# VH-VL binders against Protein Skeletor, isoforms B/C (Skel): the designs that were tried, part 8

Target 1, 133 residues: Protein Skeletor, isoforms B/C (Skel), of Drosophila melanogaster (Fruit fly) (q9vgy6r287to419)
Amino acid sequence: LAFEVRWAVAGESIVVQLVAKLEPNHYMSFGISPNKNISQMIGADAVVAWVDPQTGNGFATDYFLEGKAQCSGGRGACPDTKISEKTNSIRLLNAAMVNGYSIVTYQRSLAATDRLDLPISITGAESVVWAIG
Key: E = the ipSAE of ESMFold2; O = the ipSAE of OpenDDE; V2 = 0.75 times the mean of E and O plus 0.25 times the DockQ between their complexes.

## First folded at step 1 (VH-VL)

Design u5 (framework fv_ustekinumab)
Fold by ESMFold2-Fast, scan of step 1:
Parts: structure tokens; C-alpha cells; sequence
Structure u5 (fold): chain C 133 residues (1-133), chain A 120 residues (1-120), chain B 107 residues (1-107)
């Protein structure tokens, strides 16, 4: 599996760790589908994360995915994908590159932080989405 | 100008196969969902499903799952709806419609419809 | 599945009348509701999406309102070309579902 997600509930927050072997200038994405019965990228509340291989600096940004786009051969956000950057409702806890793997750890509220965030359910079924691009 | 042009009317017998088409023009075909809607004579609209032409990802209504197949040929910007074995109850007008790719996946442009008549 | 119920199923009106059509969802759909107009023997046309946003080119006499479960389509001053069947549709969750339609007939 080229992509791994780990998480733990911490009070009223969730700590998420994303792990993937990324090419330079690529990112990983993880989010919740707006349709609980069907996984879809359009309308998903997602975090886009990457690690700069030259500086070791990590990035994690909370996005609302407004369009499903396919790049030529690629997956994830494309130039024609409509993406709205939310008020940053996530806290970057750690970022590292280990043995070619990008590791990004962040924290977010289980409840909606602003009107672009979707509530995260820890007891009910949720449809999730992920991408590497 | 966005246009969806559908194939002509079909008259078939029960048990026959059929494939109808919907050709898109005037927009980026692979950037929008394409849906199919059935309207039986004198009745309302029934959602069949949607397909994303960029990767052929599909979502079917449970009542149509396994009864029809949606597909696309993006080289000619054309979507298809196919039956392996028609039934008299498939007699209806079939519309294709473009789904907005943004926040709201409603149908903003519609084809003119293909009338399918299945009778003995 | 989310059930969409329209009322009335049909109504008769005169040119210049204010016409109101309602649509009710069996569960909350936020503002993920569209309205379509279908004239006899023709394909449906998009009128309104996101409950209240007019499709480009649709006359301002058409308006939509509502959120959650209760929605309304209003034609403020009916014109001859407005006699048609009107459908609401939810696109909040799959399968997408339409109301049964409201036929607007000339008096």
C-alpha cells in the first residue's frame, strides 16, 4: 500500500499521521466524503500535506475539494480543480522524511471548526477519500 | 455553446440488446459528470446514475444497478447507456444531462432525449 | 433513499398570477436542491440550483427559497411560456431523487 493513515482521538481532537513515499513536488491528501454511503472527492473536506525534500519543512493545509479533476496521468488536485483553502483549522505537529517516506502529523477538532469543516464522527460510519499527486 | 446530442429513437423487442449515445460538445467533456434520467410515458423523472468521463467512475441508483451499463468514449466525447436484454418496462424517454463539477452536482444542461419503445 | 414530495401535483393559473410550488424532503438536504422546468415533449431545463441560485438566462420572475427539508419555487408574474411541469431534485446524497412533478396548466 503506497499510503498509510494512522489516527488517535485526543479529547475533543483527533491526531492524524499520513505516511507516503512521495516524489518531489507531490503531496498526499486525506479527507471525509460528504456522502457517508459513497466515497467521492467532490465536496470532500480534506487535508493536503507534503514535505519539502530540500528543507525538511512540512506542510498541512485544510482544503475543501470543490471539483473532481484528472491530471494527465495524475491523481489528486489538478490546475483545473476548484479548491478552497479554509481558515487553517489544523495544527501541524510534526513533519519528517524517513527512508524516502514523507510523514506528516497534524491535529484537528472532531467538531466543525468553521463552516467549511465537516464534523468527524468517531462512532458512526464515515466515507473517506485519499489521493497522492 | 454547451450541447448534448443524443441518438435517435429506437423500437425494440423484449430480449434484444441496445446501446444509446449522448455526445457532448462545447465544454471539457472529461471535467464534468454525465447523468442519465429515465421518464416513463406520462410519468416523472427517475435518476439512473452518473459517470465521470475522465476516469469512468460510476454511481448507479440501486433500482438500476445491474440492469443498465454506463460507459464513455472520451476520444469522441460520447457517453453510452446499454441494456443486455430489454424488457417492455424499459419503454421510456431517456435523457442524458451534464452534472456541474463544482460544489453542486445538479444537471445544468440536458440532451434532447432518446425515446426507447420495447414491444412485442 | 431521500423521498421528495411536491405539492400541488397540478394547478391551473392565469397569466400575471403569482404561482407557488413546494417541495419537501424526507430528511435534511441543506441547500442541495435544484428546480427544473419541462415543457410538453421537450427535455427538462435547469432553473435553480443550491435552492435559491438562478441558472444563467432564467428570468428574474423565478425564485427559489428554503433549506433543510422545506423548499419553494415561486413565479412572481406568470407568463404564457411558463406553462410546464416543474420538478425538484435533491443532490445531497445518492441516489439523487426527483419530486413527482407539478403540472402548471392554463386556466
Amino acid sequence: as target 1 above (133 residues)
Amino acid sequence: EVQLVQSGAEVKKPGESLKISCKGSGYSFTSYWLGWVRQMPGKGLDWIGIIYPGDSDTRYSPSFQGQVTMSVDKSITTAYLQWNSLKASDTAMYYCARGDYGDYEYFDYWGQGTLVTVSS
Amino acid sequence: DIQMTQSPSSLSASVGDRVTITCRASQGISNYLAWYQQKPEKAPKSLIYAASTLQSGVPSRFSGSGSGTDFTLTISSLQPEDFATYYCQQYDSYPYTFGQGTKLEIK
Scores: ipSAE 0.000, ipTM 0.508, lowest interface PAE 15.2, mean pLDDT 74

Design u6 (framework fv_ustekinumab; at its last look DockQ between E and O 0.10; V2 from the best seeds 0.00; counts 0 for: pae E 9.0 > 2, placed apart)
Fold by ESMFold2-Fast, scan of step 1:
Structure u6 (fold): chain C 133 residues (1-133), chain A 120 residues (1-120), chain B 107 residues (1-107)
Amino acid sequence: as target 1 above (133 residues)
Amino acid sequence: EVQLVQSGAEVKKPGESLKISCKGSGYSFTDYWLGWVRQMPGKGLDWIGIIYPGDSDTRYSPSFQGQVTMSVDKSITTAYLQWNSLKASDTAMYYCAREDYYGSGTYDYWGQGTLVTVSS
Amino acid sequence: DIQMTQSPSSLSASVGDRVTITCRASQSISSYLAWYQQKPEKAPKSLIYAASSLQSGVPSRFSGSGSGTDFTLTISSLQPEDFATYYCQQSYSTPYTFGQGTKLEIK
């Protein structure tokens, strides 16, 4: 599916841009899993982002994904997965919606990803999530 | 049933080499990070490092980098912690532990420990 | 490195008491905190993962709370088998670090 991720490291931070064609009530998720198992999204330090189609306002919040179900690959609804909102350590830089494409750019601390090699690794955490409500 | 079974107690002299083991069973060995933790007599827990058996990627505590080596043998689902030259200050209980599948960094199963005594 | 500090270092309590142990991180660790119980001459046992999630098989009298820098472990009604040393541990970044431990002793 049409999902693009761009990022750059800037000092102690990483700037991430997510681009996806989303339907109403859908969001995109990008996380970096310390587990290396590409089927694992649970336990990832993930960002959930979307653009409100009525206002054009963007949203990006960090979540700790916990639960008993494992997410398979990058596609990703996890039955019985609890998403707990963390202390917000991210900064929304830009948000736009163009012809059904949601574009969200945010900045976050790199300290949480010191278990990963640079360039930053993308495992199954770059998924776009489809929710029916 | 998930189990981590460690090798038996060791009594060594300073300067000797040593390799202790931790054998996993009851789970997919290559899908979980495995950590090592030291506990000196009467003291708390000190994190040594963590290894991913699927590709042998390691992360060491700076205090242990260059002092020990972590490795795995996937064919027998066994992890190892090795010293090239033991010191008296290495006297401790050594635990292996499996990091949970959730990736939360929590050790959900622990080995019984291997007591290492280094004295003249 | 992230420093983990537990309070108190030791405490005395009676069976039936409500016991609270505190753990503080030198920087925000979100919810990447675990609690372990260690009895004399035994390996540690996992009690809580992700700051507040109870491990399978752990009695419901144990609970964890907190996020960021301040965390607590609570035992709602202390039982004889609960006298042990308790450790918190962060996994937000490497190296993982443990608190110094809290020894829970019979009063």
Scores: ipSAE 0.006, ipTM 0.571, lowest interface PAE 11.9, mean pLDDT 76
Fold by ESMFold2, look of step 2:
Structure u6 (fold): chain C 133 residues (1-133), chain A 120 residues (1-120), chain B 107 residues (1-107)
Amino acid sequence: as target 1 above (133 residues)
Amino acid sequence: EVQLVQSGAEVKKPGESLKISCKGSGYSFTDYWLGWVRQMPGKGLDWIGIIYPGDSDTRYSPSFQGQVTMSVDKSITTAYLQWNSLKASDTAMYYCAREDYYGSGTYDYWGQGTLVTVSS
Amino acid sequence: DIQMTQSPSSLSASVGDRVTITCRASQSISSYLAWYQQKPEKAPKSLIYAASSLQSGVPSRFSGSGSGTDFTLTISSLQPEDFATYYCQQSYSTPYTFGQGTKLEIK
């Protein structure tokens, strides 16, 4: 389909791979919802990732979404948003483009390492958020 | 249960002002775009615009820009559509509708409609 | 603005028929297309979102297909309660726009 997420626990870390066919200047994002029972963008802890199609360089940056809403429709109806950049707790492991798909692999700690991070449980269910934009 | 309950029918004369309401309940009012749609008698659907109650971000169809004003009162989970000076051509059914949570732009819940009649 | 053109404007069919209604956008809208059903003197009801996703509680005889500019709503076996007017709507960009409607009458 358009967006795949794969992961594995590695010691005290989780390794995550994001795969999507991105339009130019678009990104993929994946994170955990502040509410374990529903996916909720406001208050989410999300990684935004992309591959630069010109250089092949990958990027993965951790964000915290505050009081924000999803855009309405496909283009052009977004409210003003507040996105707080976080201390970079994300380690980029690999990035590639294959057959038009952007592939980013990163590693993140299971424990919260920043005051804006949410911890990841390895024994319970987590609700997730994701977006292409 | 998600509900959008609109104010009752209105009969007005040209030049009068009007403010109709749409009260949302059963969901987080500030987290969903809310749209207004006009349906003239015997005609199709016309998109008026959308408002985001969380910050009052408002987008109008060019056909309605300057003709109506959308607003919200978050404290009573109510949206409004208002005219400063009604015209006979404003005679129509007016619906409010909530956009789906994921932002597809599809209206998943609709109010019952408010019939506005403007005649001499 | 993105123009949405529905075809046909009206249609008569019998119970059990397969019915197809089409909607064409004046430019690509990806899959940002919804279908609504409206019965006389009632608010519209969402049937299909994102071109092909069936809304909760909608009977499986309804389906949507298409992407880009050409979209189709299909009713696989028409029932008496399907008498209504059907609208498509794009949400690719503002202003969002509706098709002019297709009135479906039971013969």
Scores: ipSAE 0.077, ipTM 0.582, lowest interface PAE 4.2, mean pLDDT 80
Fold by OpenDDE, look of step 2:
Parts: C-alpha cells; structure tokens; sequence
Structure u6 (fold): chain C 133 residues (1-133), chain A 120 residues (1-120), chain B 107 residues (1-107)
C-alpha cells in the first residue's frame, strides 16, 4: 500500500496530484482536516478520486465528511452536491493509469468557495486526511 | 416557483402492477433528493425512501425495501414509485417531496399526493 | 431505526390558546428535526426545520425548540387556521422517521 500526494500552489489555487495503486473499484481520498492540529475525518473537506482502468477516465469528487456513514440524503460522507446544489469546487485536470497506478490531478481554490469547503493556508500548517478503500 | 405535480388517483386490484409519477419543476431537479411518503387512510406519515435524481442513488426504508422501486427520468424531471404486485395493504395516499436546499432532510415542497386504492 | 414519539396524540384547544406539542427521539438526533402541518385532504406543509428554524412564510406564532432527544413545537396564540395534524420528523439518519402525529382540534 502506497499513497503519494503531490501539490503545487498556483496563485489563489492549488494543484493536487494523488497517486496510488488501487484495486478494482477502489478509490483514494485526500482532504483537509477541520482541526489544524490533528487529522480529523469528521468535518473534513476531501476529494475522492479514482480511474476507470478500462476507459482511462478519471474522477475527482468534492466531498464533505459529515460522518462515517454512506451518504444518505445529504447525511454522512457525501459529495458536496448531494448536500447542497452548486457546491462542487473541484476541477479535474488529468487522470491516468500508469503501471497499475492511478494518477488523478485536480485543482481547487486555496480559499473556501462554499460552506462545505475548508480553506488551505499556505503560511501555516495544515492537518490532512486520507484514505484508500 | 417550485412545484411537484403527481399523477392521478389509481384504482387497482391485488396482484396488479402500478407506477405513479411525480414531476418536478421550478428548480434543478437533479440536485435535490426527492422523498416518497405513504399515508394510509386516517393514519400518519410513513417514510418510504429517497432518490437523488442526479445519479439515481436510492435509500429505502427497511419496511419498504423490496416492496417498491423508486426511479427517475431526468429528461422530463419526473420521479416514479412502482409496485410489481399490489396488495390491499398498499391502499394509501402517496406523496413525493423535495428535500431542502441544505440537505437537512426536511421536505420543503410536497406534491399534492396520489391516492392508490387496492381492492378485490 | 430511530423512533419518534409525539405527545399528545390529540388535544383540544381554543383560539388564542398557547399550545405545546412534544416529540421525543429514541436516540440523539442533534438538531435534525422538522415539524409539519397537515390539514384534511391536503399534503403536509413544512413549519420548522433544524429544530428551531422557521420555514419561509410560516407565521411567527410557530416556534420550535430542543436538541438531542426532546423537542417542542409551540403555537403562542392559536388561530382558527391552525387546527390540523402536526408531525415531527428526524433527518439525522435514514430512514427519516416521522412521529405518529398530533391532532389539534377545536375545543
């Protein structure tokens, strides 16, 4: 199990690249903890990403982790848009499958764009959350 | 103006199939969870389930799981509730309702209801 | 599943009265509680969401309070149009269960 996160700040945005060797129908997730000091899943602003090995299509979905339960009616770990309309703030830039590794590159604003986003500080330390499943 | 308009009353016999509809308008149909609620004659409200029209993600009440099927046709902003084999106990008013904008699980807009009567 | 229990199941009151309806959840639902009003042969109408937030267009005589397991719907001064059946509903987790209802009748 290996999970790599690469990033580069570009103006008011950040470009993030997730790399992992995912099993079929698995995803990789990376996000910002609501607690600056510890990795806290609940309340995290995360991206869930994966690549379809057959088509090569990539996916990067903006999530808010209200809870650990599967999304139901906007409750639980849900895509932002299933909680509130027009809250997707993740832009997929590129996706690829290379030597069995899924590589997803996306862009987001450093600032929160809606109530389901957490801002990213470039001057202070941030705690992050991640998962593969 | 947000509106949910349901199909007309149905009179059926036990064993027959049925599909009732709920057409949404005045809002982004694919971006709001839509719920179904049953109300038997003279009784309270029973939560059936919810569907997210954007991707047809569904959640059913355990009491209704396998008893009904929720679906949508996004092209005409219409949601459906269907039975493969009706029972007399399915006699009730059926409402569709939109979950609020913030996803709190509150139904802010309701259809006018579809009365389903099942009798031999 | 989370069970919602309303009290009372029915009550009679007069115009101008202060009316209180309670709803208890079998487990904590935080503030994910809604109240609805239903008149005969009509669909339910949203009154309160998030336990205490008044739905747009609803008269200020309606108010909701509570958190956790115990919630209250209050009508400060009952009006003729308020005689109806009221339901609470939890939206903390699916299934979004309803209370059994409270029928408010004219005394």
Amino acid sequence: as target 1 above (133 residues)
Amino acid sequence: EVQLVQSGAEVKKPGESLKISCKGSGYSFTDYWLGWVRQMPGKGLDWIGIIYPGDSDTRYSPSFQGQVTMSVDKSITTAYLQWNSLKASDTAMYYCAREDYYGSGTYDYWGQGTLVTVSS
Amino acid sequence: DIQMTQSPSSLSASVGDRVTITCRASQSISSYLAWYQQKPEKAPKSLIYAASSLQSGVPSRFSGSGSGTDFTLTISSLQPEDFATYYCQQSYSTPYTFGQGTKLEIK
Scores: ipSAE 0.729, ipTM 0.904, lowest interface PAE 0.7, mean pLDDT 95
ESMFold2 (binder alone), look of step 2: mean pLDDT 94; pTM 0.957
ESMFold2, look of step 3: ipSAE 0.007; ipTM 0.551
ESMFold2 (binder alone), look of step 3: mean pLDDT 94; pTM 0.956
OpenDDE, look of step 3: ipSAE 0.022; ipTM 0.680

Design u8 (framework fv_ustekinumab)
Fold by ESMFold2-Fast, scan of step 1:
Structure u8 (fold): chain C 133 residues (1-133), chain A 124 residues (1-124), chain B 107 residues (1-107)
Amino acid sequence: as target 1 above (133 residues)
Amino acid sequence: EVQLVQSGAEVKKPGESLKISCKGSGYSFTSYWLGWVRQMPGKGLDWIGIIYPGDSDTRYSPSFQGQVTMSVDKSITTAYLQWNSLKASDTAMYYCARGEDYSLWYGSDYFDYWGQGTLVTVSS
Amino acid sequence: DIQMTQSPSSLSASVGDRVTITCRASQDISNYLAWYQQKPEKAPKSLIYAASSLQSGVPSRFSGSGSGTDFTLTISSLQPEDFATYYCQQANSFPYTFGQGTKLEIK
């Protein structure tokens, strides 16, 4: 499943657009890895987004992912894996379904006010993570 | 062994510029955040900010934003803290410290190794 | 900004005593808290990270506990080298903030 991220700086904010062909009741997730040298899902500050195909309504919510990065399916020897929802610092700008693709555009502060919001560097390299589920 | 070695004590007048240094050794300099902390005489610790030497990404405390500049020179594994115009209230001990994300799962930065400190005295 | 308040501001104790120092955050910081030790005329030294994880090389008599807003640093059997000022620090939100310090002095 193809996933594309587009973004642009707008003053003291960043505008992010997530594009993916999603099946019903599925979502997109995009975030910044907690370690600049390693791309990892767990511990990342991520945005979870989806579009309701019936209504066209879009959703974007800021999440903190925790647990072991290598944990698959959350079974067996894996420790508990959870998504902690923090105060939503994400502003939904647009949401659309176009040619079978879910498109969600949102805005967030370029600088973090909370450790669960990793600051986004516009001049440096960042390790990013994404998921579709 | 991991070491952070800071430059020597400075005595300056108000309005003068200053740049102090922190040289890292014994570890991958570009793989860890570096933080700066101020301690005024007889007072506690104040966080100034952190810089990532790999790409010079910075995060400042709002109370220090615009008052001081953090930078690095990767070729000599050295970080800098700079003032364009010192004031008497800048008189303090300044520490650099290595920021570590111990777990990689929680994104927390804790200062595991500290420099010996640079005493900056600003008086007329 | 998240305010960190330590209690007590100073404490007198004897070698062999069990000492507890507390730190309270003005907001929930989960477990994003560190403890540092500072001896006179020396740089701070890391003791504990993530509220309860002991830094390598730190004696096992030191332990940390707590989550959310209330945290404790415990020294189970005080040694002569433990007389110092102790600071807590939250790493949950920018700016990072320190407590005012607890000075542990000889009784």
Scores: ipSAE 0.000, ipTM 0.514, lowest interface PAE 14.2, mean pLDDT 74

Design u9 (framework fv_ustekinumab)
Fold by ESMFold2-Fast, scan of step 1:
Order: C-alpha cells, then sequence, then structure tokens
Structure u9 (fold): chain C 133 residues (1-133), chain A 123 residues (1-123), chain B 107 residues (1-107)
C-alpha cells in the first residue's frame, strides 16, 4: 500500500498533504501517536481523508482512536463526532484525483501546548501512525 | 445520462480467443473503477474483478486470475474482457458495471450495469 | 475470501406480504453491503448500498438493515414487479463476493 505524506508548519498551523492510490471504498489516515517512543493506534489523533471519484470532492475528518474497533470494521478507528461530537478542526485546502491517486491537502491548528519545532529535530522525532483502509 | 453499452452475443468454439467490450458514456470514465461479473446459465453472480481506467490497475478474484484479462482504452472510454483460449465452461452472461462511492466514508456498490454479453462456447 | 450466504434460497409469497431476506458474512464487514435485484433476462439493478441506504429511484417499500455479519433486506408490501432474484454483495475487501441469491416467486 503506497502512501506519501508531506507536512509543514505554517504559523500556528500545520499543513498536511496525503497521497495514495485508493481502491473503491477506501480511505487514507495519518496522525500522531500519543506515545513518543512507540507508534500505536489506540489513543492516536488522526485525520481520515479521501476523494470522491464521482464528484472530485475531497474530505478530511478528525478521528480519535480509542479502541472501539467495531465502528470501523475492525481497524480501531472511529469518527471523533461519533465518539464525543467533536467539532471538525480540519480545514480542507485542496483535493484532486490524478491517474487514480487521491491527493488531499488540509490544515490543522496546533494546540497551545504543542511545540513548533522548525526545522524538525533529528533528536526525538515524533511517532506517527498511518493506514490505508 | 450514465450508460454502459456492451458488445453483442458471441458464439465460439473451444480454443478460440475472444475479446468483449463495455463502452462507458455520460461520466468521467477514468475516475471510476469498472467491474466485470459472470453469471453462468441458471446460476448466481460471480465477481471477476475491477479495473481502474485512469492507470489500468486491476484487482482480480483468485478464481479468475490467469483465466481472463481486463483492459481499457481510455481514448474511446471502453473496457475489455479477454480470453486467450475459450473453454465450454466459459459459457455465461458477462456484465460490466460501474463502482460508486457514497457519503463521508466510501461505500462501494455497482450503481450502473451494462446490458450483458452472452458468450456461448460449444463445439 | 469473505463468503456470503443468503437465506432462504427460494421464497414464495403473495402480493401485499412483508418479505424478509437475510444475508450472512463469514467475517465482519461493517456496513459494506449492497443489495441487487435481478429480473429474468435482465441485468441486475442496485437497490441498497452501505447496508441501509436506498438507491435513488428505488421504492420506499424496500429497506436494508444490519451490520457486522448479519444483514436483512425487507420488502414491506410486496408488489407484482418485485418478483425477482435478490443478491447481497460485500465490498469490505476484494474479491467483492456475492451471496448465492434468493429467488422470490409467486405463491
Amino acid sequence: as target 1 above (133 residues)
Amino acid sequence: EVQLVQSGAEVKKPGESLKISCKGSGYSFTNYWLGWVRQMPGKGLDWIGIIYPGDSDTRYSPSFQGQVTMSVDKSITTAYLQWNSLKASDTAMYYCARVSEYGWLPYDSFDYWGQGTLVTVSS
Amino acid sequence: DIQMTQSPSSLSASVGDRVTITCRASQSISSYLAWYQQKPEKAPKSLIYAASSLQSGVPSRFSGSGSGTDFTLTISSLQPEDFATYYCQQSYSTPYTFGQGTKLEIK
């Protein structure tokens, strides 16, 4: 499953671009693990994105993984709005379908307690999670 | 209007090659997966596979891998299903169908179907 | 491969009857389940997607329910044009397998 991720800090926000060739009925997901030393799905705050091939419209939705696998077909992901009625904190910037590849670019505000490290440190790189499903 | 128009009925002998077609119109052909389904006389539906016309990526059912080849010609918005050497057991109705997506999460179904191509293989 | 099993294989009913057809997946498929109607000598027609969402143009007497492994198609008041074979199909993972079909016949 080929998956490309780009991101950059832009002021108080992070801009993320996700690229993947998706089968019908599939999405791409990217997030930060709550454990800095281990990539783990449970407790991760992730974004799920896809492009509707019929309309060309893109989607990016905030998800929280808390072990409720049955609401995500055994993949351990649930929509944040389904769990806690969270407001979607993701701003969609672009979406495109090119040669069967879904490209979604979105912006997310960084929390007040988050660190804005630029350039990215080689010491203690953040643990990330990703999936295609 | 979305339409899938398939080629006409075929009567062939065992060992002959065959290529049947499915022409799409009324939608962006390269942006939807297209599937093929077999229905043997008096039997149910068998999923053959799907092809993404934008780059010819394919997903075959294990039962059909190596038995048939799916391909597309984007310039004429046409998909093909091909046999190198037909067998009597290939006698069936063959349907093409478009795969669609719904809602906030992609949910697949075949939303538009071709009329079918009857293939008869008999000595 | 995920195997789809329908019950019953054949059903006889009268116009006005409430008809229920069931479909069971060999493993959990969440809501990735579609229902199709096929009349003799015709291509299948999409009825339901995402287990419970009615396809555009399909009469409201048709409804789908279920999640995980057990799914149901219901026709609340059978009409003459509803006599057909019905198929379920999972799209949770490839290959997108069909059930064996349920033939709905006039009693």
Scores: ipSAE 0.000, ipTM 0.517, lowest interface PAE 13.2, mean pLDDT 75

## First folded at step 2 (VH-VL; from i7 with heavy chain S105D, light chain S91D; framework fv_ifinatamab)

Design i7b (at its last look DockQ between E and O 0.32; V2 from the best seeds 0.00; counts 0 for: pae E 11.6 > 2)
Fold by OpenDDE, look of step 2:
Structure i7b (fold): chain C 133 residues (1-133), chain A 119 residues (1-119), chain B 106 residues (1-106)
Amino acid sequence: as target 1 above (133 residues)
Amino acid sequence: QVQLVQSGAEVKKPGSSVKVSCKASGGTFSSYAMHWVRQAPGQGLEWMGYIIPIFGTAKYNEKFKGRVTITADESTSTAYMELSSLRSEDTAVYYCARGHYLRYDFDYWGQGTLVTVSS
Amino acid sequence: EIVLTQSPATLSLSPGERATLSCRASSSVSYMHWYQQKPGQAPRPLIYDASNRATGIPARFSGSGSGTDFTLTISSLEPEDFAVYYCQQYDSYPYTFGQGTKVEIK
């Protein structure tokens, strides 16, 4: 199992590319830890991404990891929009399946755009979270 | 299928400017980098720079810095390369080429635009 | 900048023969690609990341190498394979190409 993250900073935005060989109905997730010193899932601002192998359609969903439980009633690991309206700050740029690998590219602001986002520092170190599921 | 269609051949005087266009169709435009590469007659390939349309930011080969400007219009899926202060040495076929995010190669190329600089 | 030197400059072979093209980088590179260009046409991707065939590229094309030394091999030349081949690095700015190797009919 390999998970690769690539990124490029442009102005006040960052483009992130996630690459993984996902099993059917699996996803890849990448995000910013609320703790700059350690990878901490709870409180993380993450993107959950996957590609539909049949249609080739990609998905990149803005998540806030309030907890490890499945999203229920806006609680737990939930899409931002299920917690609060108009809090999606992830823009899907591209998605593809190449040699069985799911490739999702998205854009986000370096700065937090809402209360469910964490800012990304380009001058300091950041701790990240990731998962395949 | 992705296609890149460039503007027609140009004949320019030294000191003038040329602006070549590259229209993309059949795929995503805004998220991919659009590169410009030129090739002098009988010579190799030279990378000039690229733009990521969604950002509007460009990266240039320092050799051309100050003379080349790469822009993009997302509404028309068209990238532009303007080269100023033209010299005879700028005579070349100019290509636009899409940069692939994963492969980091140029996966699609325009048909090329011949720019001739002569007195 | 990273200078890519290809050898030989010209390779004269007959159909069915094996072609071996070299690309040497002035410094180590992680991303090396190969392109094929025929007269009057734009280059097209051939190999990416040293050893991966681009879409639609026949199995007779293969790439290998790492660091500063890279090789493109055509196991058995077909008539349509006679062209100019370029290596290109995407490791550092400015991106650069080799000067090309011309594979011509003997």
Scores: ipSAE 0.018, ipTM 0.663, lowest interface PAE 7.3, mean pLDDT 92
Fold by ESMFold2, look of step 2:
Structure i7b (fold): chain C 133 residues (1-133), chain A 119 residues (1-119), chain B 106 residues (1-106)
Amino acid sequence: as target 1 above (133 residues)
Amino acid sequence: QVQLVQSGAEVKKPGSSVKVSCKASGGTFSSYAMHWVRQAPGQGLEWMGYIIPIFGTAKYNEKFKGRVTITADESTSTAYMELSSLRSEDTAVYYCARGHYLRYDFDYWGQGTLVTVSS
Amino acid sequence: EIVLTQSPATLSLSPGERATLSCRASSSVSYMHWYQQKPGQAPRPLIYDASNRATGIPARFSGSGSGTDFTLTISSLEPEDFAVYYCQQYDSYPYTFGQGTKVEIK
């Protein structure tokens, strides 16, 4: 299950590209952990992204994750994880499916836009979280 | 079918600059790395740098830092390489090449642009 | 900078013969690629990640090796295989190529 993240800073924004081979109805996510010393999903500021395999349309939505970061089992249910949808501060820039891999490129601000966002530091190390779900 | 079409051959004087274009068609432009590689007459290949157009930033081989600028225009699907303070040693064929999104080998190459710097 | 040293500089062989090309790295690399360049043409991808054939590359081409020692083999040379072959590392900046091995008709 390969998952790749690329990014670059663009002024007060960051441009991020997510690449993964997704099973149907699965998504990829990438975010910044509130604890810089460990990577955990709980309390993370994350973008959830996928590509519709039939249409090629892409989706990227900003979420704040609460509860346990790990989830076993299939689509849809994760009893120990709460996902709170945030106001959309994410601009979808590109989406494609190539050789079964979903590629989503988006832009987001480096600073928090509301109290659910976690700011992204450009001067220090960040703990990151990611998941396929 | 991805195609990379480069600008035509140029003859330049020492001390001047050259800007080579590379227009992409038949595939996604903005999210793929576009590399520049040169080949002096009778010599091997030398990597100069790349840009990922959507990110807007370039990475350079330190050998060329200060003389090379790599840019991209997403609206025209065109990458550019500008080399300044030309010397006769800069006489070469300059290639653009696209990095494969997963393998990162250079999967498509432009036809090359001969730049001749008269001594 | 990782230096790639190819040997031999030139292989003079006949069609049907086996060609063996070496590429040695100055430090360990995880990802070695090979390119073929015919006269007057741009390079084309041949082998990626040491051993995987690029799209449309015939089975007579194979790659092997790891660490600092890599090999490209052409099991039975065809007329169209007489060209220059370059190895290239993608592990660290600057990305570097070997100086090339020319495979020519004897």
Scores: ipSAE 0.007, ipTM 0.557, lowest interface PAE 11.6, mean pLDDT 76
ESMFold2 (binder alone), look of step 2: mean pLDDT 92; pTM 0.942

